# VHH binders against C4-dicarboxylate transport sensor protein DctS (dctS): the designs that were tried, part 1

Every score and structure here is a prediction.

Target 1, 216 residues: C4-dicarboxylate transport sensor protein DctS (dctS), of Rhodobacter capsulatus (Rhodopseudomonas capsulata) (p37739r437to652)
Amino acid sequence: TLAHELNQPLAAIASYAAGGLNLFDQPEPNLTMLRQAFEKMGAQARRAGLVIRRVQDFVKKRTPQLAALDLSEVLAEALSITAPVAREHRVKLASLIEGRIPGVQADRILIEQVLVNLIRNGVEAMAEGPRTGDDLTVRLARAGAAVTIEVMDRGPGISDAVAASLFDPFTSTKSEGMGMGLNICRSIVEMHHGSLSHGPRAGGGTVFTVTLPVPQ
Unless a header shows other numbers, all headers, positions and changes below count from the first letter of the chain; Kabat numbers aren't used for antibody chains.
F is the ipSAE of ESMFold2-Fast. E and O are both the ipSAE of ESMFold2, at different seeds. Each is the mean of both directions, binder to target and target to binder. V2 is 0.75 times the mean of E and O plus 0.25 times the DockQ between their complexes.
Where letters were taken out, [cut] stands.
The coordinates of atoms that the task and the answers printed are left out; those that the model quotes come from them. Centres of patches stay.

## First folded at step 1 (VHH)

Design b01 (framework vhh_h_nbbcii10_fgla)
Fold by ESMFold2-Fast, scan of step 1:
Structure b01 (fold): chain B 216 residues (1-216), chain A 124 residues (1-124)
Amino acid sequence: as target 1 above (216 residues)
Amino acid sequence: QVQLVESGGGLVQPGGSLRLSCAASGFTFDYESSYALGWFRQAPGQGLEAVAAISGSGGSTYYADSVKGRFTISRDNSKNTLYLQMNSLRAEDTAVYYCAADYEWTYSGEYDYWGQGTLVTVSS
């Protein structure tokens, strides 16, 4: 029923778009009806956002189902999921897997959510603000007793004002493509006995670093 | 279709307490609700100030620094009502308080629905 609830607003958007195109192609297009079609598409997009937010809240409250997880596979899946939005905003997604990455004990669904949220936030930051390049790179590496996942964007960076409220769920950072997703990511990573941090990227942009412990 | 109605305002002395209520109609509060709900205020001759907000799930709250530790936002989904418990009131809390609802929370006050407001006066 979740898929149905999400597909309903998406189907409505497609229908309004088709109807709008038909109106546009009329000899005397009705601009009032066209505006209404676009407004309804916007409302349905917001509804889809509400469904996704509810799913994110549910996933955040989920008891972790820990299992041996191949982070390279999860990264490939996250990149596949985010490729369309990156392509739309002309962001080049890249990955760097350095050496052999050991398995970690983690919940696949929750870690995938973390990666998707961090990548999407980076893409949006690059889309809405000034950018210092067109790549968003995700790096996997082993660092001693931990595996490190770095999501590196070329956006405008994080200002002092945004940094102060970065994990505040009520702070909109649409101009930088950040917001409520970050507090969910932090909770998930801490649930896995890891850490989530951020800092400036060399050459401009932001790096979000996820560190997960390697089982002994 | 969507309507928000505030109540509970009035005159209180400094250091007193007051609880504001916001009754919603035209949309449903539930445990998994995705609506962001919040309180704004406008003091005489001033602009709107964000006071407090609560996420759709109720798991996250925001408070302005001026009210943090004194005010508490909560929701009762069975009554479709939002609350603001105001403790240790100060003269500078005097304002018209507005209930607001949005599909997505923003600290800038980008809200879809607003109530008519309720006046809170803090004076001796």
Scores: ipSAE 0.000, ipTM 0.105, lowest interface PAE 17.5, mean pLDDT 75

Design b02 (framework vhh_h_nbbcii10_fgla)
Fold by ESMFold2-Fast, scan of step 1:
Structure b02 (fold): chain B 216 residues (1-216), chain A 122 residues (1-122)
Amino acid sequence: as target 1 above (216 residues)
Amino acid sequence: QVQLVESGGGLVQPGGSLRLSCAASGFTFSEYDSYALGWFRQAPGQGLEAVAAISSSGGYTYYADSVKGRFTISRDNSKNTLYLQMNSLRAEDTAVYYCAAETYVDYLGDYWGQGTLVTVSS
């Protein structure tokens, strides 16, 4: 499985780090063994990166299976998938469905992966540093000729410096952490003739907005 | 195999124009094969500078501050060719220009052409 394949290099990194710390705490640290530990950690980190890129590559190479999609149903499924990680980090997942949401022509699996990635990223952002609240809310609404999905976290927000490069080509792809990556999410949304953007959330945090066109 | 081949470079006087082309093979400009396509340049004795980029979906474009308003990036997906239209050229634009693609092929991500020289002088 992907989880097993990714957990192998991550467990190895943790093991080398623990071993290195134990060596460092000795009166005369063995510098050769410490160097080897760091080199092996670096190799395992690159291995984990390749596993992540393979998953991203699989998503990008998928031929879209466009069909009438009920976004409320997909959102419910994405929230279910992310509930365990939200509970682990004491994040309360909520959804707001405003009015009747029309069907959109989309690939269910690709849109679900976008939502799972955005929700997971929001939960993890709230796990770091101070948060302004404990809710992560996903809002689904019709806005004119489009449906909007807003993933709203209560994390530390995105600084102007980070925001400037968040979606830059080459840099953004290489700087993405675990999960699918924001540039892959943007590509999936754009493939559906939509857009992905972000901004500050009132009261603190970040809002990621996915916009998808409504069939006429 | 992925390959990028640049053409269109040459000698031009200040204030002139050139259009660079980059023909791609081994992948397509679709969002399933690549994320972004771009142009980089390297002036004599200097490092590599990003000039312009366009997402494979066409929804995002980037331009370096030094070229904004003068250069335009575009593509023709049917010809699998990327273009850089360079107007109002200045002496400081003299460099070797490289076409680059950020792809999902082979997990390496970035592929580069061999470069084409642009000289802006009288």
Scores: ipSAE 0.000, ipTM 0.182, lowest interface PAE 14.2, mean pLDDT 76

Design b03 (framework vhh_h_nbbcii10_fgla)
Fold by ESMFold2-Fast, scan of step 1:
Structure b03 (fold): chain B 216 residues (1-216), chain A 122 residues (1-122)
Amino acid sequence: as target 1 above (216 residues)
Amino acid sequence: QVQLVESGGGLVQPGGSLRLSCAASGFTFSYDYSYSLGWFRQAPGQGLEAVAAISGSGDSTYYADSVKGRFTISRDNSKNTLYLQMNSLRAEDTAVYYCARSPLYFGNLQYWGQGTLVTVSS
């Protein structure tokens, strides 16, 4: 993760914003200091953009280290990583493995990143809105020549407008990084010759489906 | 490398129509939401405005309030082409129109085309 590199400019932006608000609330705000605060926020935003670009270039140029991967083991690891944030938001993480799941040719680290991002996204969706249940379930199943991983939340679902903009960088949601996480998931899955889709969950919520090809 | 090339712009009278096209190369359109595609415009002296977006399957669309009911976004995945049908054009629709693919993260302009100019005459 490059969270530490992103946390630095984001913390700086928050600090300059807080300082700027304090200046703004004074009877005669110092406009020169306010301008400097905005300039410094802009510089830190550009720094964050460079960090993101490095991650983009890494994913784009990385040749996946493909090996036979047990998706059940990777799922167990992803659930362990996301358990604290699920617990904080009173979400019960569950898994459902249907039958024998064949090994897939995949990069373990990158697929784990996809699962962590999708699970975390589902937990956050359930935290803020009405929910039809308290479970977030990840289902593994074989579908012909592919294995499917379905991350199923009980959040408010995704409107057509939000769905159209999920991967649109200029109209991203207020979901605090939802669009960014989904974009990296899309790129990783496509590098594995798979697909990432979403749809409504029966009974309410959203299903994100990762499809990965099964070796011959 | 990813390239998007817009075409179809030109001079049109108020109330007229135009169809813009965006031809993609360096990637193929997906039927499963892997690429959201959209149209943006920039009028003289104004900032960028999102106009319309469409999901990979074509099942979900978004339109700015300024164009709802007049513009229609569509895609042809077999032709790797994105379209914007613009009807009942107004002077305020005069702008350079850009198509864009959702990048891995937002703010990266390498996925933008060169733009096509639409002028609604008076």
Scores: ipSAE 0.000, ipTM 0.113, lowest interface PAE 15.3, mean pLDDT 73

Design b04 (framework vhh_h_nbbcii10_fgla)
Fold by ESMFold2-Fast, scan of step 1:
Structure b04 (fold): chain B 216 residues (1-216), chain A 124 residues (1-124)
Amino acid sequence: as target 1 above (216 residues)
Amino acid sequence: QVQLVESGGGLVQPGGSLRLSCAASGFTFSSEYDYALGWFRQAPGQGLEAVAAISWSGGSTYYADSVKGRFTISRDNSKNTLYLQMNSLRAEDTAVYYCAAGDYLETYYDFDYWGQGTLVTVSS
C-alpha cells in the first residue's frame, strides 16, 4: 500500500508536468491553467513527503514502554554501538560508574538513542576542532533524588552564540541526515521527567548532563 | 485522519489579549509521545514566521524576539490541546496564526501537520 500511496502523488506530478509542457508549447499559453498546474504539483510533492514520513513514523514510532532500567547495561550497549565511529576519529570511549546506580523507570530504546546521539555528537565535536584530550567519558552517579549521566568530551567547548541556540528547534541543523539532534534528546529526556543540560568540562571540553528521577 | 483545528482568533484593540487554542485529533499528545508543537503566523504580504514552540513537558519553550515577554505557549496533553496566550497585542501582530505538530522522534523542527489557521486582527 506504500507503493500505491506514494505512486499516486508521483503520477499526479508527472501528469501535471506533461499538461504544463503542453500548455507551454501553445502559441498563446493559458497562464492561469499553467499556474494551477504548478500549484497542484507542489501540493502533490508535499503529499508524497507526508506519505514517506507516515511510513517512517509507522516503522520507528512506538509507545514508550516504561520499565525498570539498568542504566549500566544501556550505557554498555550505547558504547558498543558508537565504538566504530569513535575509533575512526581516534577517540577513546570510557565509562565511570560511581557507586550503586538505582534502577530508573524508562524506555530502554529511547534512552539508548539519547546516549548514542550524545556520544556521537561528542566524538564529532572532538573531530571538528582542537581537542584537549583523547577520551570521551560517560559517568553514571546518583545525586540525591536523581541519577545523572554525564557525557564528557574533550572538544573545543561551546561558544556563547552556539549555546544560545543549542536547544532551539528552529536553529537545529539536519546536516546529520536522519540522526537525532539535541532537541530530540531533550524531548525524550523530558518525556521521562528528567532534564538535559550542558556545561564546560574541567580540563577542557563539554559535559552534557542527563538527569532522570529515582523513585522514592 | 490527523487534524489540527485552531480557534480563539478575532478582532482586538491594541493592548488587548487573546488566547488561541489548537485541538488535535487523529493522534495524541500522550505523555509517552513527544510531538514538536508550535505556533506560526503569516502577516499580509509577508512569509511564515515562527512564533513559539514547546517541548512535551512544557519545560522548554522558544519564542521569537518580536513576542518575548508578551506571548506564552502552553499545552494540555490530557486534552490534546495547544495554547497561545497573547498579551499586550500590537498592530504588527495582525496575522493568520497556524498551529503545527511534527514527529519529534524523527524530525525535530520539521512540522508535518498544520491547521487551517485563525485570523487575529489588532486594530482600533
Scores: ipSAE 0.000, ipTM 0.135, lowest interface PAE 16.5, mean pLDDT 75

Design b05 (framework vhh_h_nbbcii10_fgla)
Fold by ESMFold2-Fast, scan of step 1:
Structure b05 (fold): chain B 216 residues (1-216), chain A 124 residues (1-124)
Amino acid sequence: as target 1 above (216 residues)
Amino acid sequence: QVQLVESGGGLVQPGGSLRLSCAASGFTVDTYSSYALGWFRQAPGQGLEAVAAISYSGGETYYADSVKGRFTISRDNSKNTLYLQMNSLRAEDTAVYYCAKEVYDSYTWEFDYWGQGTLVTVSS
């Protein structure tokens, strides 16, 4: 699974960090072993990057396989995939399903990737910056002729300047974790004739809204 | 090894049109298809400027304000080729044009370039 493949290098990084800290606390720390710990952490970080890139590469080249999709089922799978990373960063994942959610014509793998990317971005935003709470909530609701999926984090929010460049391919966002995977999410949602937008969350944080049309 | 080869540059009169091509090699189609591609330019005595970029599906494009409405970026994934259609050319568009590929470990659209460039001269 994606979660398993990502958790392996992340667990290895945590293990090498703990070992390195233990060495650092020695009266005469072994600098050679410390260097090796950092080198191995770097290698595992690169491994995690390769896993993420492989998933992104699959998404970018995939022709949509549209079928009737149960968004509640896909949301449950996306939450399961992201649960380990959320737990590591002390983020509580929650879901709100408001009423009867109709089926949409969509590609399960591509929509699941959108949800995983948006949830991961929210967890990372909460881990990197000041946060106003510990929950990340995903809401499903019907709004007229569309279904909305709202991914709501408690991170520091998005400034107007960052918002203007969020999907700009020439703006580096690595230092903030913003924009990571968002171009792919936007492309996937648009190929499903939907939209991806964002705004401030009441009480602090960001809401990313995916809107998908209900078949007529 | 990744190689991007630009072509199609030349001398053109103001108001004219020109089409640039960038042929990508050193990839399988699957590897190439996962990357965003773009165009950069460098005017004589100046630094590198981003011109346009396109996602794999073509659903996402970027254009510099100076070229928006005049230039059109497109790609043909079956030929591993990137294009830039340049219309209503101005003297200010005179530059060496470089093809760029998204960096491998990028989590957003970050680019580097691999080609020698192709010179576009707009003059009477």
Scores: ipSAE 0.000, ipTM 0.146, lowest interface PAE 15.7, mean pLDDT 75

Design b06 (framework vhh_h_nbbcii10_fgla)
Fold by ESMFold2-Fast, scan of step 1:
Parts: structure tokens; sequence; C-alpha cells
Structure b06 (fold): chain B 216 residues (1-216), chain A 122 residues (1-122)
């Protein structure tokens, strides 16, 4: 499985790191064995990178079928898909559609997967850390020549350390489970000539903002 | 518990055909119809590669260049089953085939099946 393929090299890296620390703490550290530990860690990191690249290539190779997309319909479907996860973690899903949302040219399946991943990410952040509320709200609005989709959670927010590696293709942002990473979501959004950003939510939590251009 | 179970693999001669099935339990394709479903394979001595994918509606499909024109992906939401019809099989198609729900984790449950072996050899 993909999850097992990624867990293997990551577990190996952790093991070699622990072994290296044990060697380092010896009165006469074996530098040859330490070098070998670092070389093995590097090889496993490259293996993990190859697995991630294959997943990214799969997304990119799926021919985008751009069509006029009603984002409110896609949002309703994404909320439906994520409802079981939200209920399990006692998170209330809400949507807020502000004004008339124009259609965008987008691949329905790819955009829906982005929304599902961002919503699931928010639910899991609220489950694992201190939360400042029990709602996860997705807002649709027009901002000039773009439409914005804001996925707003009530989790603990993002530290500077996490923010620095948030879109790193070799870094998991989750403590449990494999899922579509934020780097893949960014790739999908950029494929649609949009952008994905994040920031703090008023009252606590995180906002992930997807912007998609309005066709001329 | 979410599970995907592949079946239909086996030994076949070059030029032959096989139909793989992936039966889902613990969730329904109708409830998760927006998720794409796909087939991946891992050949001996090679890495994992994407073979085919189908949208929730069944209206959009993807095929790897190596299988385009020979393989057909389809789904039956009422039977909770994903299919891969494989025609004109070649030795290079020998691999373990996995089905997967694209980008689905469902609270940390694994989203990959256990795999089914396809061997194309005389």
Amino acid sequence: as target 1 above (216 residues)
Amino acid sequence: QVQLVESGGGLVQPGGSLRLSCAASGFTFEDYSSYGLGWFRQAPGQGLEAVAAISGSGGDTYYADSVKGRFTISRDNSKNTLYLQMNSLRAEDTAVYYCATEFYTDSGYEYWGQGTLVTVSS
C-alpha cells in the first residue's frame, strides 16, 4: 500500500536517528557507524521522496477536465463526504455563502478532493490539539477577479516551525493516518491558476484560503 | 472498518484478458461518490505506478499511457464494486494490482486494498 510504502522509510529514518544518538552518547563514538547511519537515513529519505513524487505525478497525469463549476454544489458534496469524520470528533460543519458566487473553470473531482482534504485536516487538527470552538466553517465569497474558499477551523493554529515546513513534500502535517498532503492540494490549486495560503482565524484556529480566478 | 478487497487476478498468457474487481465494505460508493477510485500496480523490481482512475460519477477516466486502449475502468455504485477490464495483456503487465480510494483517509483508516497478483507468462 501507499501508506505502508511511506511508513517503511519513515520508520527506518526514526530508527537510524535513535541508533545514531546512542552511538553519539558513547565515550568513544564510532564515527564510521555514525556515517553509515546518516547515509542510510539519506537513502530512506530519497525513497520516501520517490513515493511522494509518484503520488504527485498521478494527480498531474489525470487530465484536468475544466468545465464551469458551481462551487456551492462541490462544497455541499465535500461537507457530506467529511460529515462522518466530523461527527466522530464532535466537530460541527458549517458553510457560509456570501452573495452570488460566479462559476469557475475547474476540474470538479480535483477541486472536491482539495476541499475534502482541507476540511478533514481541520477536523483532525481540532481533534488532536486544544480547540477554541467546535465549528469548522467553509466560506465562499467573491474577492475582485477571484472567488475565495476559506476553510476555517478552531484548532490550535500553526506554529512558526510547522509553517516553515507546511508545504514541504517530505513532511507529514498529521500525527495519525496518511492522506492527501497540503503540498498536493497546493499543486492542484496552482494547476487551476489559483493559490493556497493560510493564516490565523479570528478567535483562534487556522484559515486555509483557496483562490480561483473568475473567467473573463 | 473501511476495507477494499481485490479479486480476479491469476496467471494468463500474453494476449489474454482478465477482469479485476474491488469490493468495498464499511462505506458505500454512493455515500463517497465524489471520491475518485483507482487502480495502482507494483511490478517486480519496480515502484508503484498509477494505472487507471474513475470519477465518482463515472464520467471522467484516466489511464496510464502504457495501458491506454487496452484497459477499461468502470464502477457499479449499487454493487459497491470497482472493475478493471484488462485486454491484450503483455508480460510487462505482471504486477500486484491494488485498488484505492483517491485521497480518502476516513479518520485514519487505510484507504488501500490488499492487492491481487496478475502474472502474464507463457
Scores: ipSAE 0.000, ipTM 0.113, lowest interface PAE 17.6, mean pLDDT 73

Design g01 (framework vhh_gocatamig_d2)
Fold by ESMFold2-Fast, scan of step 1:
Structure g01 (fold): chain B 216 residues (1-216), chain A 119 residues (1-119)
Amino acid sequence: as target 1 above (216 residues)
Amino acid sequence: EVQLVESGGGLVQPGGSLTLSCAASGFTFSDYALAWYRQAPGKKRELVAGITSGGSTVYMDSVKGRFTISRDNAKNSVYLQMNSLRAEDTAVYYCARDYEYTYGDFDYWGQGTLVTVSS
């Protein structure tokens, strides 16, 4: 949710401004606390600016063109694109396709970008931190009126505190790049009337789940 | 001027322990969250542990149960107690002043302290 991402830094700015005004009205204002309030406001304003910039880039470059899509083909392509990075970091890519996967109405290029980004994030998590195994597995399955794509890594996992800000593009160690990020992946999936979530993987690591509706 | 100075790094054998310290100055320590990050050669910097102004803690899953972050507001210091060290814990460890509840966004970093876990 891009609206939530933008409202968080704006609310923080308002709070620091109110706190700063209260300090300023004191007989002997605490200048150190005032400086800290302004520093935090500046940081939050920069965060808001980067969110806006990423949204503008997404809107300009990625107009969805929905068509009937075979998710197993898109997965095969995403795995092919990410294989060199996985091999470099000694990560074994695997896929599990559970039964017959129905077609979905989706933009092939945008969904492929989501899968490539989630797979790369998993590989990097396994390469940079301690890992509980060598495999990164992507599972396709039908779940009722939806298809699920589960990207399962063996990285260090995600704590509850970090998870609350995980889709914030500024909490990522990939902050040096102005790439897609998890927040834009969520926006692409929601644009397709789906959802993106995460949870712990059995045996260690993280599962990112993309859910896409099956046409009724 | 804000300063964060790390100490306590060194060479230790697998299964050993180390305590890292970070001394802070130039700001009201008790009002801020502090975090420990690490970076191995050729890899990106990653969050290891964080502690809020109120004392709530967060840990990378791979270090939970082995590492403990704590703070001493009277001494303007934050600590990382590292137990059961593994070869993969080898990295430069950095202390950072972070935003409350937003880890990975940093406004000040220390110079780092090297931890090498080797037999």
Scores: ipSAE 0.000, ipTM 0.092, lowest interface PAE 18.4, mean pLDDT 76

Design g02 (framework vhh_gocatamig_d2)
Fold by ESMFold2-Fast, scan of step 1:
Structure g02 (fold): chain B 216 residues (1-216), chain A 120 residues (1-120)
Amino acid sequence: as target 1 above (216 residues)
Amino acid sequence: EVQLVESGGGLVQPGGSLTLSCAASGSIFSIYALAWYRQAPGKKRELVAGIYSGGSTVYMDSVKGRFTISRDNAKNSVYLQMNSLRAEDTAVYYCAAEVYDSSGYYLDYWGQGTLVTVSS
């Protein structure tokens, strides 16, 4: 959630503050470490501010229009939009729709942007490094009270170090791209009361998973 | 179509100052974020500074206190004031923007780059 994203830098500030107090209370305080604690607290406070302002700025530019949405239709359009870039990089786009997918309450344009950005990201990952295959597959399925959209590439995968910074604003792991696209995807999904996560794909590559709630 | 054009690069001595400018043009509904990246020979592109439409900023650690990013929304422009320049700041500087445009999406756009050389 948004709360979780805000709580991460706030928890870090609390941790640095506690560590700084412990250092300060020692018989011979390490002033260099204290300065570093304050600098890190300032950075985390700025990060929290960026999250708040990013959400505010995004909302000002687009008011979400929630309506009953057929995700299979949106997926088909996203695949059509990304077909040229996939073809350029010799990536085969495929979709797998498992069972009956219920409608979700969502903004069509914003969800389509999420899918386009995730598919493009996967194509670029396959272009930049060693591949374990030529397909990028999008799976659509229902799991309990949610619908999941899995964008599965055959790129080199994501290291733990890269994964930690993947959603940071302006941090790009691409040779010629900005990392802001993934942060916009996360914001959009969270506005829809969903979640965006990632993990390794069986056989190599990365899976980005979008989870959206089914109205009850 | 959206285009970004950089200017202000050049040769400067260590300790000197330069101001880089970038202007965006085309079918722009809004600019969510603007950033300066740099790429030195043989290295990958790295973020130097960024600014959101609300004014929040982010800086690379090695330039904090020396560089200042600012924007002029009326001119669709972003600026990088670079003070106390060092030889290690030598690079091609690229302007980047996350733009909501006629496509209906937030898309990333890049300029062609401007060379900054810091040497005696």
Scores: ipSAE 0.000, ipTM 0.217, lowest interface PAE 11.7, mean pLDDT 77

Design g03 (framework vhh_gocatamig_d2)
Fold by ESMFold2-Fast, scan of step 1:
Structure g03 (fold): chain B 216 residues (1-216), chain A 118 residues (1-118)
Amino acid sequence: as target 1 above (216 residues)
Amino acid sequence: EVQLVESGGGLVQPGGSLTLSCAASGFTVSSNYLAWYRQAPGKKRELVAGIYSGDSTVYMDSVKGRFTISRDNAKNSVYLQMNSLRAEDTAVYYCTTDEWLYGEYDYWGQGTLVTVSS
């Protein structure tokens, strides 16, 4: 439920705040541990925000607020938000930024939701079925007049039968999922005049590719 | 594998300048938080300066206006420019990053010694 999904990051924030306050009250507080507590609170607050935004986007379609966006920063935040679920399922998150990535005109919040949803789906695919490796890698690269974001998992792949229902709202292949992820991702990417596609990953697994135009 | 290699430490006189360099491998500097810490004999490690992925910076009060943290994304490196050095700046300086992919701050370099003495 929404309540359950919100209560988890809120409880984590309260826990880190209590731990940080305990450290602060010591005669010689450990600044490294305090910094870690604040960083983890920030990550959990971002997680809570994404849960709320996903529900709001379903109920009331958001008008995109386009601005020049640094995709490497958005990727960094998305990886931070998904790190706890990846660790829970023993998935190693990796990123690969190839060369200088130009700015794109995009809504930061909406693109962050796309990355979080695709990374989370990859982690869950690796947890649900047989995996061909332990890594989930996200690659940023420029390809001609576009920037590509490739989310590459080591899960069981996608059959033709599953592909037919992949983007249906509330039609999750995962018992744990909200069922809105991939459909919302496609809608958001198309709003940005991009495309979302998928294919097999070399060595096993799936690649989800987001392509966003570079305005030149 | 995340690795950090510091360089640029040495002996300088009060009022002098040094530039410390931290070369990173196994991750991309432009997308990660990096920080400089120092530890003087008998003291705890303390944060000197930090730089976030968006280039926001933080400094300890005693070095504001004297030290500048920066990154060179092409060289996958972060720097600490230290001006107007004081005796109390004498310490081993460490470069660190969180592997925030896992939400932890546990990756440190080996350190570089800075001695400010007349």
Scores: ipSAE 0.000, ipTM 0.090, lowest interface PAE 19.5, mean pLDDT 76

Design g04 (framework vhh_gocatamig_d2)
Fold by ESMFold2-Fast, scan of step 1:
Structure g04 (fold): chain B 216 residues (1-216), chain A 120 residues (1-120)
Amino acid sequence: as target 1 above (216 residues)
Amino acid sequence: EVQLVESGGGLVQPGGSLTLSCAASGFIFSDNALAWYRQAPGKKRELVAGISTGGDTVYMDSVKGRFTISRDNAKNSVYLQMNSLRAEDTAVYYCAKLPYSSWLNPFDYWGQGTLVTVSS
């Protein structure tokens, strides 16, 4: 994964930092080795920057190919793509389509990737943290002049501290992909004149809500 | 649909060289970053080299100075030139166009791989 690619240089930075601290605590620190440790950390930080720039370049340089989109078809495709990872983590994927969902003007590929990213994030949250249930449900509904896509997991939820850094691509070194994909999803949704938000799920877990405008 | 086709793998002596090629189709090549990964038997897949849309590169430490990644936008191809090959470089090498979703699934849009064996 790109998260795995990013975790490699971040783990290297942590290792060089630990080694540097050990050298620093010696009675006569080897300043040449300390300099080398800092140089290696700098190189790994630049490498991490290249990884995130690559991901951001994909989003920023693609012009959305807007077309009339059936969100229920895109949801079915996203669920198909994520079924193997959900099964691996013993998560039951479910969909709930409430009423007639109007078509939206959207880029099918980009919206599908948003759904895949949100579903996979929910599955991974349920796999890695305290779990309040085994279902991940995606709900489609019309809300006034918009359609809403709610990705609802049964993971540990999002603390206020995590919420403050949720869209920061460099905040976590211990979870593969935490925050990076959400930043990209937000950018894609905003390119479609929509919004991406989150909140607590009744009964435990998190709801990520994508809103997309209905053509007038 | 995205397609990636690797070629150039084979058997080579320690200290030898190989150039791997990856032919891409199904996307606007110049708008996308590309990477080479490798997987040795019994080990996890690891990033070997990456190249951005602007030509910036990244390399794993053990190949830096020996391997060079490059791209040719006119030919929709990415290359990995491998010099001073060592036994530990033996692996299946994979070309990847990394859609942003690949950070959750490294097997999205991978090629079939090309085997590199470094042995006398």
Scores: ipSAE 0.000, ipTM 0.108, lowest interface PAE 15.7, mean pLDDT 75

